# Ledger of designs, part 11: VHH binders against Mitochondrial protein C2orf69 (C2orf69)

Target 1, 361 residues: Mitochondrial protein C2orf69 (C2orf69), of Homo sapiens (Human) (q8n8r5)
Amino acid sequence: SSCSQARTMNPGGSGGARCSLSAEVRRRQCLQLSTVPGADPQRSNELLLLAAAGEGLERQDLPGDPAKEEPQPPPQHHVLYFPGDVQNYHEIMTRHPENYQWENWSLENVATILAHRFPNSYIWVIKCSRMHLHKFSCYDNFVKSNMFGAPEHNTDFGAFKHLYMLLVNAFNLSQNSLSKKSLNVWNKDSIASNCRSSPSHTTNGCQGEKVRTCEKSDESAMSFYPPSLNDASFTLIGFSKGCVVLNQLLFELKEAKKDKNIDAFIKSIRTMYWLDGGHSGGSNTWVTYPEVLKEFAQTGIIVHTHVTPYQVRDPMRSWIGKEHKKFVQILGDLGMQVTSQIHFTKEAPSIENHFRVHEVF
Short names: E, the ipSAE of ESMFold2; O, the ipSAE of OpenDDE; V2, 0.75 times the mean of E and O plus 0.25 times the DockQ between their complexes.

## First folded at step 3 (VHH)

Design ab2 (from b03 with R30S N31K A33D W53E D54S S55G G56S S57Y I58T; framework vhh_7z1x_3; at its last look DockQ between E and O 0.29; V2 from the best seeds 0.00; counts 0 for: pae E 6.6 > 2)
Fold by OpenDDE, look of step 3:
Structure ab2 (fold): chain B 361 residues (1-361), chain A 118 residues (1-118)
Amino acid sequence: as target 1 above (361 residues)
Amino acid sequence: QVQLVETGGGLVQPGGSLRLSCTASGFTFSKYDMNWVRQAPGKGLEWLSGISESGSYTSYADSVKGRFTISRDNAKNTLYLQMNSLQPDDTAVYFCAKEGYFTGHDYWGQGTQVTVSS
């Protein structure tokens, strides 16, 4: 009667792989600044800010060699984006009877796309001041325009002065808002920690309360260094109708450099992107004036053009492709760093591909 | 081929009314914003009014605001301009203009003459 001792194989404790909670991509909340004045109190624009992901510089407390100059905060990079036609807030676009089909290209979504394209950068979306028929973006504060936002470029409209003052005011407003949010997050977390002290009825033992000085872990206040314009670098991006702002800035360069503050701002601009520029005018979609472009060449700004057949191969607007080619040629002849790419050349011209330039530039 | 045909123009007395029509063909009318513009003798083109593709949004020039009304019937491929309280200064050729996405006014009709005279 061989008692086969069934060795109960103790089921090895399946170490529950704690699924590392996927880093909740903390949906970077956009800050909306509803009315930011420029140089003229009557000229205001709405701005959307997507803050740079704070590098949690884990200050590895390397034992402080006391003589290390506090590393100057890395120069903060700012991306300024000028939207095209149809683009608006996501909530507005989804409810719009006509524009809902383009909701993927909302201001918040594009800001998010740009934040991936430009890591560790502040993303500013500068809205047009008027939208004709809730569709056509009109940058009336930057450039003289008709009802549809077709530009009439000149040398003295004050686009640079307006942009500079918008940034000054927006920076000030954003600092105040971010400082208040940081204080409110700290206050909420401090209240939540105090509620969990359920009074465990621990019994009477008289042992000496070593007052554990709760070393206040210096919660490394993410020193949101307020963006200083003085130490900032800029990338300017115009998309479609938004390119009219960039073009107007080129016309004003010669005069704008006469102002010391604006000249300093111009010198802080590193790169400009024209993304599939277009407007309802019959000319000057691309700046082709040699005298204007000569002034531009003196800045050292790097130029990128990213276009689609929707704009540059339109048979009804054949000047756009011609002007684009001429723009790139003149800048090259002037010795500028210029790149030009035509996207989706194997596909039919479409508004979808026009917007998709944001994903591929 | 894109075609716009304006009708409804004529002679009218000051204070009178007219209704212009524009019949569209050769494109999907319901996918485009539409406009009315005019050209008076010896003057440039003047924009008067616009209407979005769905008809949900309208706009007017200050010169015609409160007097003119733009409307559309997408089922009939037709744009309308109701003109009330007409004045001698409203004497012009009136054109229907197609507005493309990001393209502006890309097509115009032959126009219809409106004459306001006592």
Scores: ipSAE 0.506, ipTM 0.814, lowest interface PAE 1.3, mean pLDDT 86
Fold by ESMFold2, look of step 3:
Structure ab2 (fold): chain B 361 residues (1-361), chain A 118 residues (1-118)
Amino acid sequence: as target 1 above (361 residues)
Amino acid sequence: QVQLVETGGGLVQPGGSLRLSCTASGFTFSKYDMNWVRQAPGKGLEWLSGISESGSYTSYADSVKGRFTISRDNAKNTLYLQMNSLQPDDTAVYFCAKEGYFTGHDYWGQGTQVTVSS
């Protein structure tokens, strides 16, 4: 059967490199947060942050200026991305005998693609906590999962609380780390001459930082606004297996909104993207329960669905296309703004086009 | 039609060894992860071990780690389970399974009985 998603296959015509020079520079600007606690002390996730480009106001030197309050940072938008099977850090994927062919879709490279798509936003990649057989992404911290990461959704697992606490902790760790790095860099003359370019140096070890970085030479904090939850807004993106997290959040909406902090977080979510969702299991790829979708429709969140024939027109997994249609139809009937696009309809279904949804959504 | 045929079961004494085989037909064996599961009398299914398409990666349940070894020969469409240091708690019917354990589209053989007793 062909029920597996994002499994290792080499599709025809997909041999070209997809990493550009700009993607390599953005990968060097990624910050890896190796252990971010969530709601349960035993449950942590790794996060990857690609910082938004800054255009901060430059104050004049004004010792006598009557208006000394610094300009407020602009309101922040954050994109939260949940990857699918096979996807991992670039270094790990290139060492994998089956996954190396998909290296262009590493966590870092997708973060770069998303930064181009959302240029004034912070890009967060939220890695699954377990990869079975080094291939199947398993979101155990967000949803009850079998050995292969197929979900068993319910209303009380705690995914919203976990996501909220991950963000609280990740924002604090990122703000503290970047502030300390900026101060330590300023205390060294050779680093203080850095401008808005990609400097080449190895003095980052002198700062004693605990945050892993994608590239050591790209860790300048210049023109960077630290992440902050105050007045922040969010876009959530699930790709392939990562859509199970978005689905679990929908199941929890009614109960999760009873917590005032989580309700405020829900109200800060502007948009949700489902990108070519799929997994094994015979059902539950798209949410089709009207009671769940009625609660979701009350949020006013803008919904985008982007799918390819690889998922929605697979005769061995016919439920996926049927469930997608029902999801879109029920939400539309409830008055929700829903975009539904099927990409690459005149091309043969392929894993390459499954991944290429990132380029066209 | 997908078919999986398990062989190699039997009666062994505690501490003994057996090698199970699973011959696959009706699908491209080398494109799928494969698994071994077992069912003891009156118990549910227990996943034991899995192996990736190429055989490069394996995983084991804690109950069998260090005693059982999964392998595959993609040229012969055959999956293997080498079982060492067998104990009475290993008594069960053993099945090989195509990827998607518990997916509802899984294919299972008829199983092979392994009995470990004095």
Scores: ipSAE 0.055, ipTM 0.544, lowest interface PAE 6.6, mean pLDDT 78
ESMFold2 (binder alone), look of step 3: mean pLDDT 84; pTM 0.851

Design b03y (from b03 with W53S S57Y; framework vhh_7z1x_3; at its last look DockQ between E and O 0.26; V2 from the best seeds 0.00; counts 0 for: pae E 8.0 > 2, grease 25 > 24.2)
Fold by OpenDDE, look of step 3:
Structure b03y (fold): chain B 361 residues (1-361), chain A 118 residues (1-118)
Amino acid sequence: as target 1 above (361 residues)
Amino acid sequence: QVQLVETGGGLVQPGGSLRLSCTASGFTFRNYAMNWVRQAPGKGLEWLSGISSDSGYISYADSVKGRFTISRDNAKNTLYLQMNSLQPDDTAVYFCAKEGYFTGHDYWGQGTQVTVSS
């Protein structure tokens, strides 16, 4: 009766390290600047700033040879975004009976999308100064417009001067805000250290529950380097109605270059994106004036156009597609670096695809 | 199908009043901003007034400000224009216009004639 002792091999519990990559996508907090004056105190815009993820340069304290010139902080890249119609703060859009369906394209969400598209860049959302009927974005501080924000482009409205001064003031305001937050963090940590309550010696032998020192994850103080205009490079992005600002800037180029500060700013612009440009006007959705575009060609700015059938294949607005084609052609003929892409060409024209250009450009 | 039907037009003496109505169908009226526009004989379209979907925002053209009042009843799918102190220059076809996304007005009614004459 041979009792074969079945050795129950205890399956070693492979403690699967759940790498809970809780990528706490730390929702980068946007800084709201509610009233930023431009060139005229009466011309103000609201701006939203999403700061660049500080590379935690672990300063490896390599015992630095004292003579290494502190590497000049890499030139800070700034993306300036001009929203289209309907786009507003997420909280406002979600409560709006019409606009709630487009909440994914809120200013905060688009800033986040742009932050992924442009890593290590500051993202600035420059709001229109007026929204007609809570729907139509009107860039009244940049371009002369009708009630619906349809532009009347001219050469002397002062859009460049306004934009430049907005950036100067916004940079100053953002530096002050970041500096105050850094001081408040430092003051909170200094107050916590002085409460060394003298441990009164009461001897009672309570068993050492290993207080798991929750290692306060070092909130890696994202060293928000304050943005500097002098060493800054810029990408300008207009979406839909926001393209009217970009167009107005083109009309002003010849005159704007006469100002030394504005010329320096123009030279700092590396790239411009027209994302599915459109407005309620009957023409000039795209700039097709050869004299304007000739001045633009002298800047060396790289041009990208990303459009959808919603704008460029609208039978009721057939001029948009014609103007777009002409714009791209003239820039090409002038020897500019221009790219043009039509997205979602196999799909029916839709507002959804109009917004989705943000994901694919 | 989207339909807008304007009513309430007619002949009125200078200084008189009219109330226009626009009945909407074929879309969720309460979710859209609405406008009144007019076209006088031999003139282009003139925007007069707009009202947001929730009536929280209202705007008027300078030509009608203080004389005209836009309102809406979302339960009745109806837009209104109260017109007071009518003048001969207010003679036009009046249209109700639905706002579209990014395109301005996407649908219009057939209009209603308003004639201001002695």
Scores: ipSAE 0.289, ipTM 0.706, lowest interface PAE 2.4, mean pLDDT 85
Fold by ESMFold2, look of step 3:
Structure b03y (fold): chain B 361 residues (1-361), chain A 118 residues (1-118)
Amino acid sequence: as target 1 above (361 residues)
Amino acid sequence: QVQLVETGGGLVQPGGSLRLSCTASGFTFRNYAMNWVRQAPGKGLEWLSGISSDSGYISYADSVKGRFTISRDNAKNTLYLQMNSLQPDDTAVYFCAKEGYFTGHDYWGQGTQVTVSS
């Protein structure tokens, strides 16, 4: 087995001395794709990629089967995670005067948690395109959003097209990065618009603090098979503000399935998780429109909802709990099997338990 | 019940100044960051400025930087916006907003009208 110490991180307690080296190794294993275009060349997102533990070199170097010695196939399952407010790259969070207290829930650290939870999968973190005031995640490329990222859902924004093209381009870029010594695709490759968002740097973005021992660790962080859309399957996970992306996808299902490529992508989605969804705006935290949910129920996608009192038992945001119950009820009435769990019900609502849903879902 | 009441709007000529006030009740004002936003006729909401609970961090939208100054008085539960060098494009309803922890703005006032015209 590979590193197992990472799953025991303390998300909200005293400092992380017990897992500091393991956290550094996990951050080094992530591949950052700093500019991934969607369907519109003016719309790009940053993505992180991490392969689950079942893809490591240790497994590939274990020929325990003398008959038919062949390399293990690459994972065909992909987990797409949409983070919430505050969550960013670890180095950015640790330098922020408020966000540093949540550093254990950085994009890299959550990717590691998900890699343990979903073995034999690629883990993709899809970063929002705008962080207002360095705190509020705004998914402008997926859904019409106000200044603070609260959504205005509609049926034709283009979230499915954007997500599909992000994946196509991310899969191609991850193959190019593995083949080109981490060179930027800007050189001679043909990419529409040829825009770069923040850095024009081809370095592996998951490389963390300097290695204290031998200078060989970079090669270990890059050893995995490139992902492929052929025969791929997907799990989508939204956490907190990130649930707005999942909701927007539901609003688009009826129109989006008319495109044969997007319909095939929809049919490749096995499971969707809503983890403690919440945002400002007074409504639309959970989808409650029967016509929208009727289309969703026809997909056969397995639905999981995981919530905490922080979101669903907040008297100042009382719509969230009411909408969650209605979402679950309507899907159940439509014949979908929905897992619905409220965690930490015997504890006071807390931001710590809001984040800890990642460890109990 | 959270309440935010904006005052100080009115009619002003281009180049003029106004000071907006927002009095807060129903929550512990000194514990929350506060913001000013506006909505011009036929346009969406525009964030203008934010101030941390202790005034230690202040930020402005580019459209108002250098002309507007946000401040607060925690003893009076009051948020202020000093607006100088006003132009016709500043015509809008101005709202103060309580910043929610992790979820953005969760309460808005009823607004005060600012009209900049000859």
Scores: ipSAE 0.013, ipTM 0.393, lowest interface PAE 8.0, mean pLDDT 77
ESMFold2 (binder alone), look of step 3: mean pLDDT 84; pTM 0.855

Design e05r (from e05g with F27R Y104H; framework vhh_7qbe_3; at its last look DockQ between E and O 0.61; V2 from the best seeds 0.51)
Fold by ESMFold2, look of step 3:
Structure e05r (fold): chain B 361 residues (1-361), chain A 115 residues (1-115)
Amino acid sequence: as target 1 above (361 residues)
Amino acid sequence: QLQLVESGGGLVQAGGSLRLSCTASGRTYSMGWFRQGPGKEREFVASISGSGGSTYYADSVKGRFTISRDNAKNTLYLQMNSLKSEDTAVYYCAAKEPYLYTDHWGKGTRVTVSS
């Protein structure tokens, strides 16, 4: 299995193993939440969490003060990632007769890539609720969708409320699970003194794994803070089909702000990334409605667009590139901070480079 | 596997017209026409969205060619007017498949424009 996605790598034309960690080990470090309710009691999503490194209880290790003081979790940043077509858990992708060729872009492996890109952040993968034919990601809980998950956007679907409630419920569920996991880690680390090694001292041969185990205990401390919505901030990332969720959120901004909790959530969103957006619908890949974009520009959210020729320079889908340019131009004219980058411009369009946007954005 | 069958090619005098057709064996998304002239690379001619509501043309054919589709018949059309000798090419029908937007191609139909 390839670990190339966890590093900045050039595409194509090489051989040999390039991984720092096996994909199986990284997938086991993810917490899977298999049924997280959203705003509607009949609608749930699966979520995958990769915890931020180095979130520990540093100053509370000092001797206790007689007066009671509740520990305050440090401010947290959370990255919310919405995957595209074919992406699933590694085990499911490996068993699929066509999707196995894209196994490097499994939900777990992308979470690992994002953790390296955002090392101080909790990484959440928000899986679509329906995977048609095990191939097509359909975000039915976020946006009105046809059979293949192509969107019909509107202002009142309820995507913001659904996302907010997913996070509330996911954070509660992860708090219970991660607290128990932290206790088990204490027990298992004391028994399993081998595993990883550090180059910090290389003189002791195989016993270097014990030093890596001690380094892990030092980095993790005996406790850590679970994910928390209190004073949290967010980055939202859509890739390919997952961009339909981000687009739907834009359509809803004006109505969604009327709820004070949703408005506070919106104000906690710092940055949004559109990564090579696309779907099987015939248009409306990028939001180009000035009234919608005017509301978005008032939020002050930092916008990044990262695209490849696979999506924006396809003559059979020529609206995609035109809509992308219009999206960027309208937001720029409204004074919003927008980054626009086209990757792999000197290479033929390819699905491989479409996925490799994760490595270069 | 999706099949695309072109028809309507032939010999025509400069300034004349031809209508190309392409019938698909099943449902398609966006479709288009490409052409390959003698000694040239395949080039884009025109495309149309799955609904038929949006059309796009290469600059060399704007105002002379019209792309359209009849989704009830799974058929794509190219009306070619005011033909020029440089329009001589094999014309290929193309359609997008929804799985990772793979292109499907017809076998082509030859158009020859004489002086």
Scores: ipSAE 0.478, ipTM 0.811, lowest interface PAE 1.8, mean pLDDT 80
Fold by OpenDDE, look of step 3:
Structure e05r (fold): chain B 361 residues (1-361), chain A 115 residues (1-115)
Amino acid sequence: as target 1 above (361 residues)
Amino acid sequence: QLQLVESGGGLVQAGGSLRLSCTASGRTYSMGWFRQGPGKEREFVASISGSGGSTYYADSVKGRFTISRDNAKNTLYLQMNSLKSEDTAVYYCAAKEPYLYTDHWGKGTRVTVSS
């Protein structure tokens, strides 16, 4: 009766390497500029800046590869984003009894989304000057509007002048802020190193003062080249209510070109995005005036429209879809580079999909 | 919550006219009429902008129906002329809430067109 001792092979505990992907996605800090004046001292907007990836990363000198990639010139591309209704700072939205549902599209979050969509670009969120009932974004400094921010477009409101001056001032303010932060980080690290009291061990040995020439570490002053407006290129993005600003800019093009500085700015605009445009008016959600669009066609600006059934297939607001179609058609007929995409066509129209356009455009 | 109450439905002879009304309990943005015939899906009939300046019609009712609104009375109207048997349906009033753009629906009013 040979008792075969079944050696219970103890299954070795595969220590699952918890890849703590603590990818601390270092949440790129947005710079908030609370009051930036435009063309008129009484016309001010709040701006949020998300700097391009790479400007704030101290190259930890990893010692290795001598391919001194010449410091790529700082990114000269700027994305200007005009938010829609409900969108605000994340903290404000999370505390709002209704707007919390849309917190994923807070100003900071959208800036982050855009930073991924437009790598190596500065992302500017240009906040509306007024939010009626903490819901309706009113771009009063860009376009004449009613209480709810429904636009009354005209040719002479000064939207281009305001935008241009707003950018000039914002650029100046951002440079000053970034320069000061760089200086303060340097001063804090220098103070901490001195206090290690090395104990005075006495040993006598006379050996020769090799004057270690402290090689002056070249203060590679990271020349934060202030983004010059003169060499900058721009992408304009309007979302929902923010599209009223873009529309107003189209109405002003003919007059705006008369100013040399503004004309230069217009020429620096490469692309415009209309993301699911909408407002509480009964018409002119999309610009369909041939005379306005003819002026627009002369700019060479590339046009992208990204819309959802929430706006363009709403039977209660059927003008939106009609105007959108007409807008795209006229631009095409004028020979503009225009793209049009309808997202989420297989889904029921929803506000969620309205916001999700940010993720898919 | 915004409430919509339709009225004015009834029996009418072919070629006749009927006027529907929809009263909202509060301020509305865009408003419209939809209808659902026997064994059919609900279909768009007409809509009107918040200001009343823009109106839109289904092709099937264009030239026969007129949508209008009285904002002071929070009331939507549908004047239906030259009614046909195919216009037999339950007519529903719809309105968008100004703040949330959510659609509200009435309970409907029945229109029957007899041959």
Scores: ipSAE 0.477, ipTM 0.810, lowest interface PAE 1.1, mean pLDDT 85
Fold by ESMFold2-Fast, scan of step 4:
Structure e05r (fold): chain B 361 residues (1-361), chain A 115 residues (1-115)
Amino acid sequence: as target 1 above (361 residues)
Amino acid sequence: QLQLVESGGGLVQAGGSLRLSCTASGRTYSMGWFRQGPGKEREFVASISGSGGSTYYADSVKGRFTISRDNAKNTLYLQMNSLKSEDTAVYYCAAKEPYLYTDHWGKGTRVTVSS
């Protein structure tokens, strides 16, 4: 007879704007948002959302009874995840001649893992804007990169402004979608583009009045479909190549906090996770500049690093382990709350265990 | 499929020098040299980043061996100076693809250091 352990049975997700999920997260609404603009309308990302539990029930009673709103709604928490190389929608990965072997780590499957890890949170998977050959995640909207997505960090790329506006726009779009009672009842996707500042808008002149009018229109839609991001808190997670986004955010902290909206956003971030960070660059895989890390230490953000021998014990990439140790050491010396763990140390380094960090963090 | 071909092995006297080469059939990311001596396990010798900007050496060869690359020729080099009898081994070229850092190996080139 056949050995049952030779067959891994993992129910997968499905394509489309609404997803089929595992039994444990089936009550969550799943949305794919194909074109969400950041601060620059020409710079967009695709996002996958697993909404917090209960959104479907809350939507049924809105907007007919604003007088019955609770005086003190519970705080809203959002988990933002930046995928690594090869990760894509399950259907795309299974069709790829090399990536099919990693199909268990599709965006839908990872979102499901994160939903179990963070049961009361919105789960956002932020897909890279360019995926070279469907293999190499390139976060061109977040960091200057080569063709394989290896970063060249600077202090002013605009990653924080992009992330903040991306979240605002994604959340507004998701609220409109989640509040629909039938497939064709309400389509307001075109409103976001009309209320955003564009290069074709008159610089100065009537800008304040036009912005206020667009804000009133967007505010009216938002008040019709609460909740809002006002009391939101955030956890940021990077996996593998996705860690380049977290790294770029650290480089920008000093400049980003000069913007009052971005400073408020930074103060709403509670925790950042680096999951087995790595890229093909020969340096700056982990941030090791004391001046950058000193700014980071002032934020009060809780830091967790989870690494495997695949990244930190590869003799042909020996800088990664050294940089990781330096990152943790400097932050610890600065008094930051930092936890570091190395997983699967008794097993040979493997790509499978690189991905399996998702199961143990 | 990436192919790696080593060359430059041979017999050399202790204290002598030898330069190994490894030519790749296409673009590579990081590259390195490993060796396996008689009755020993394969061990790391040296590695070089994709740009050539960073190099790393095993303690046993540091100061004696120099790794370098010519990306225009898809070729990796190992300059071996002050050779010792303990350096006798089959030397293997290794290369990583950017795709999940997948390893590719050459068939090896034999270096014998006489004393």
Scores: ipSAE 0.504, ipTM 0.799, lowest interface PAE 1.7, mean pLDDT 80
ESMFold2 (binder alone), look of step 3: mean pLDDT 86; pTM 0.880

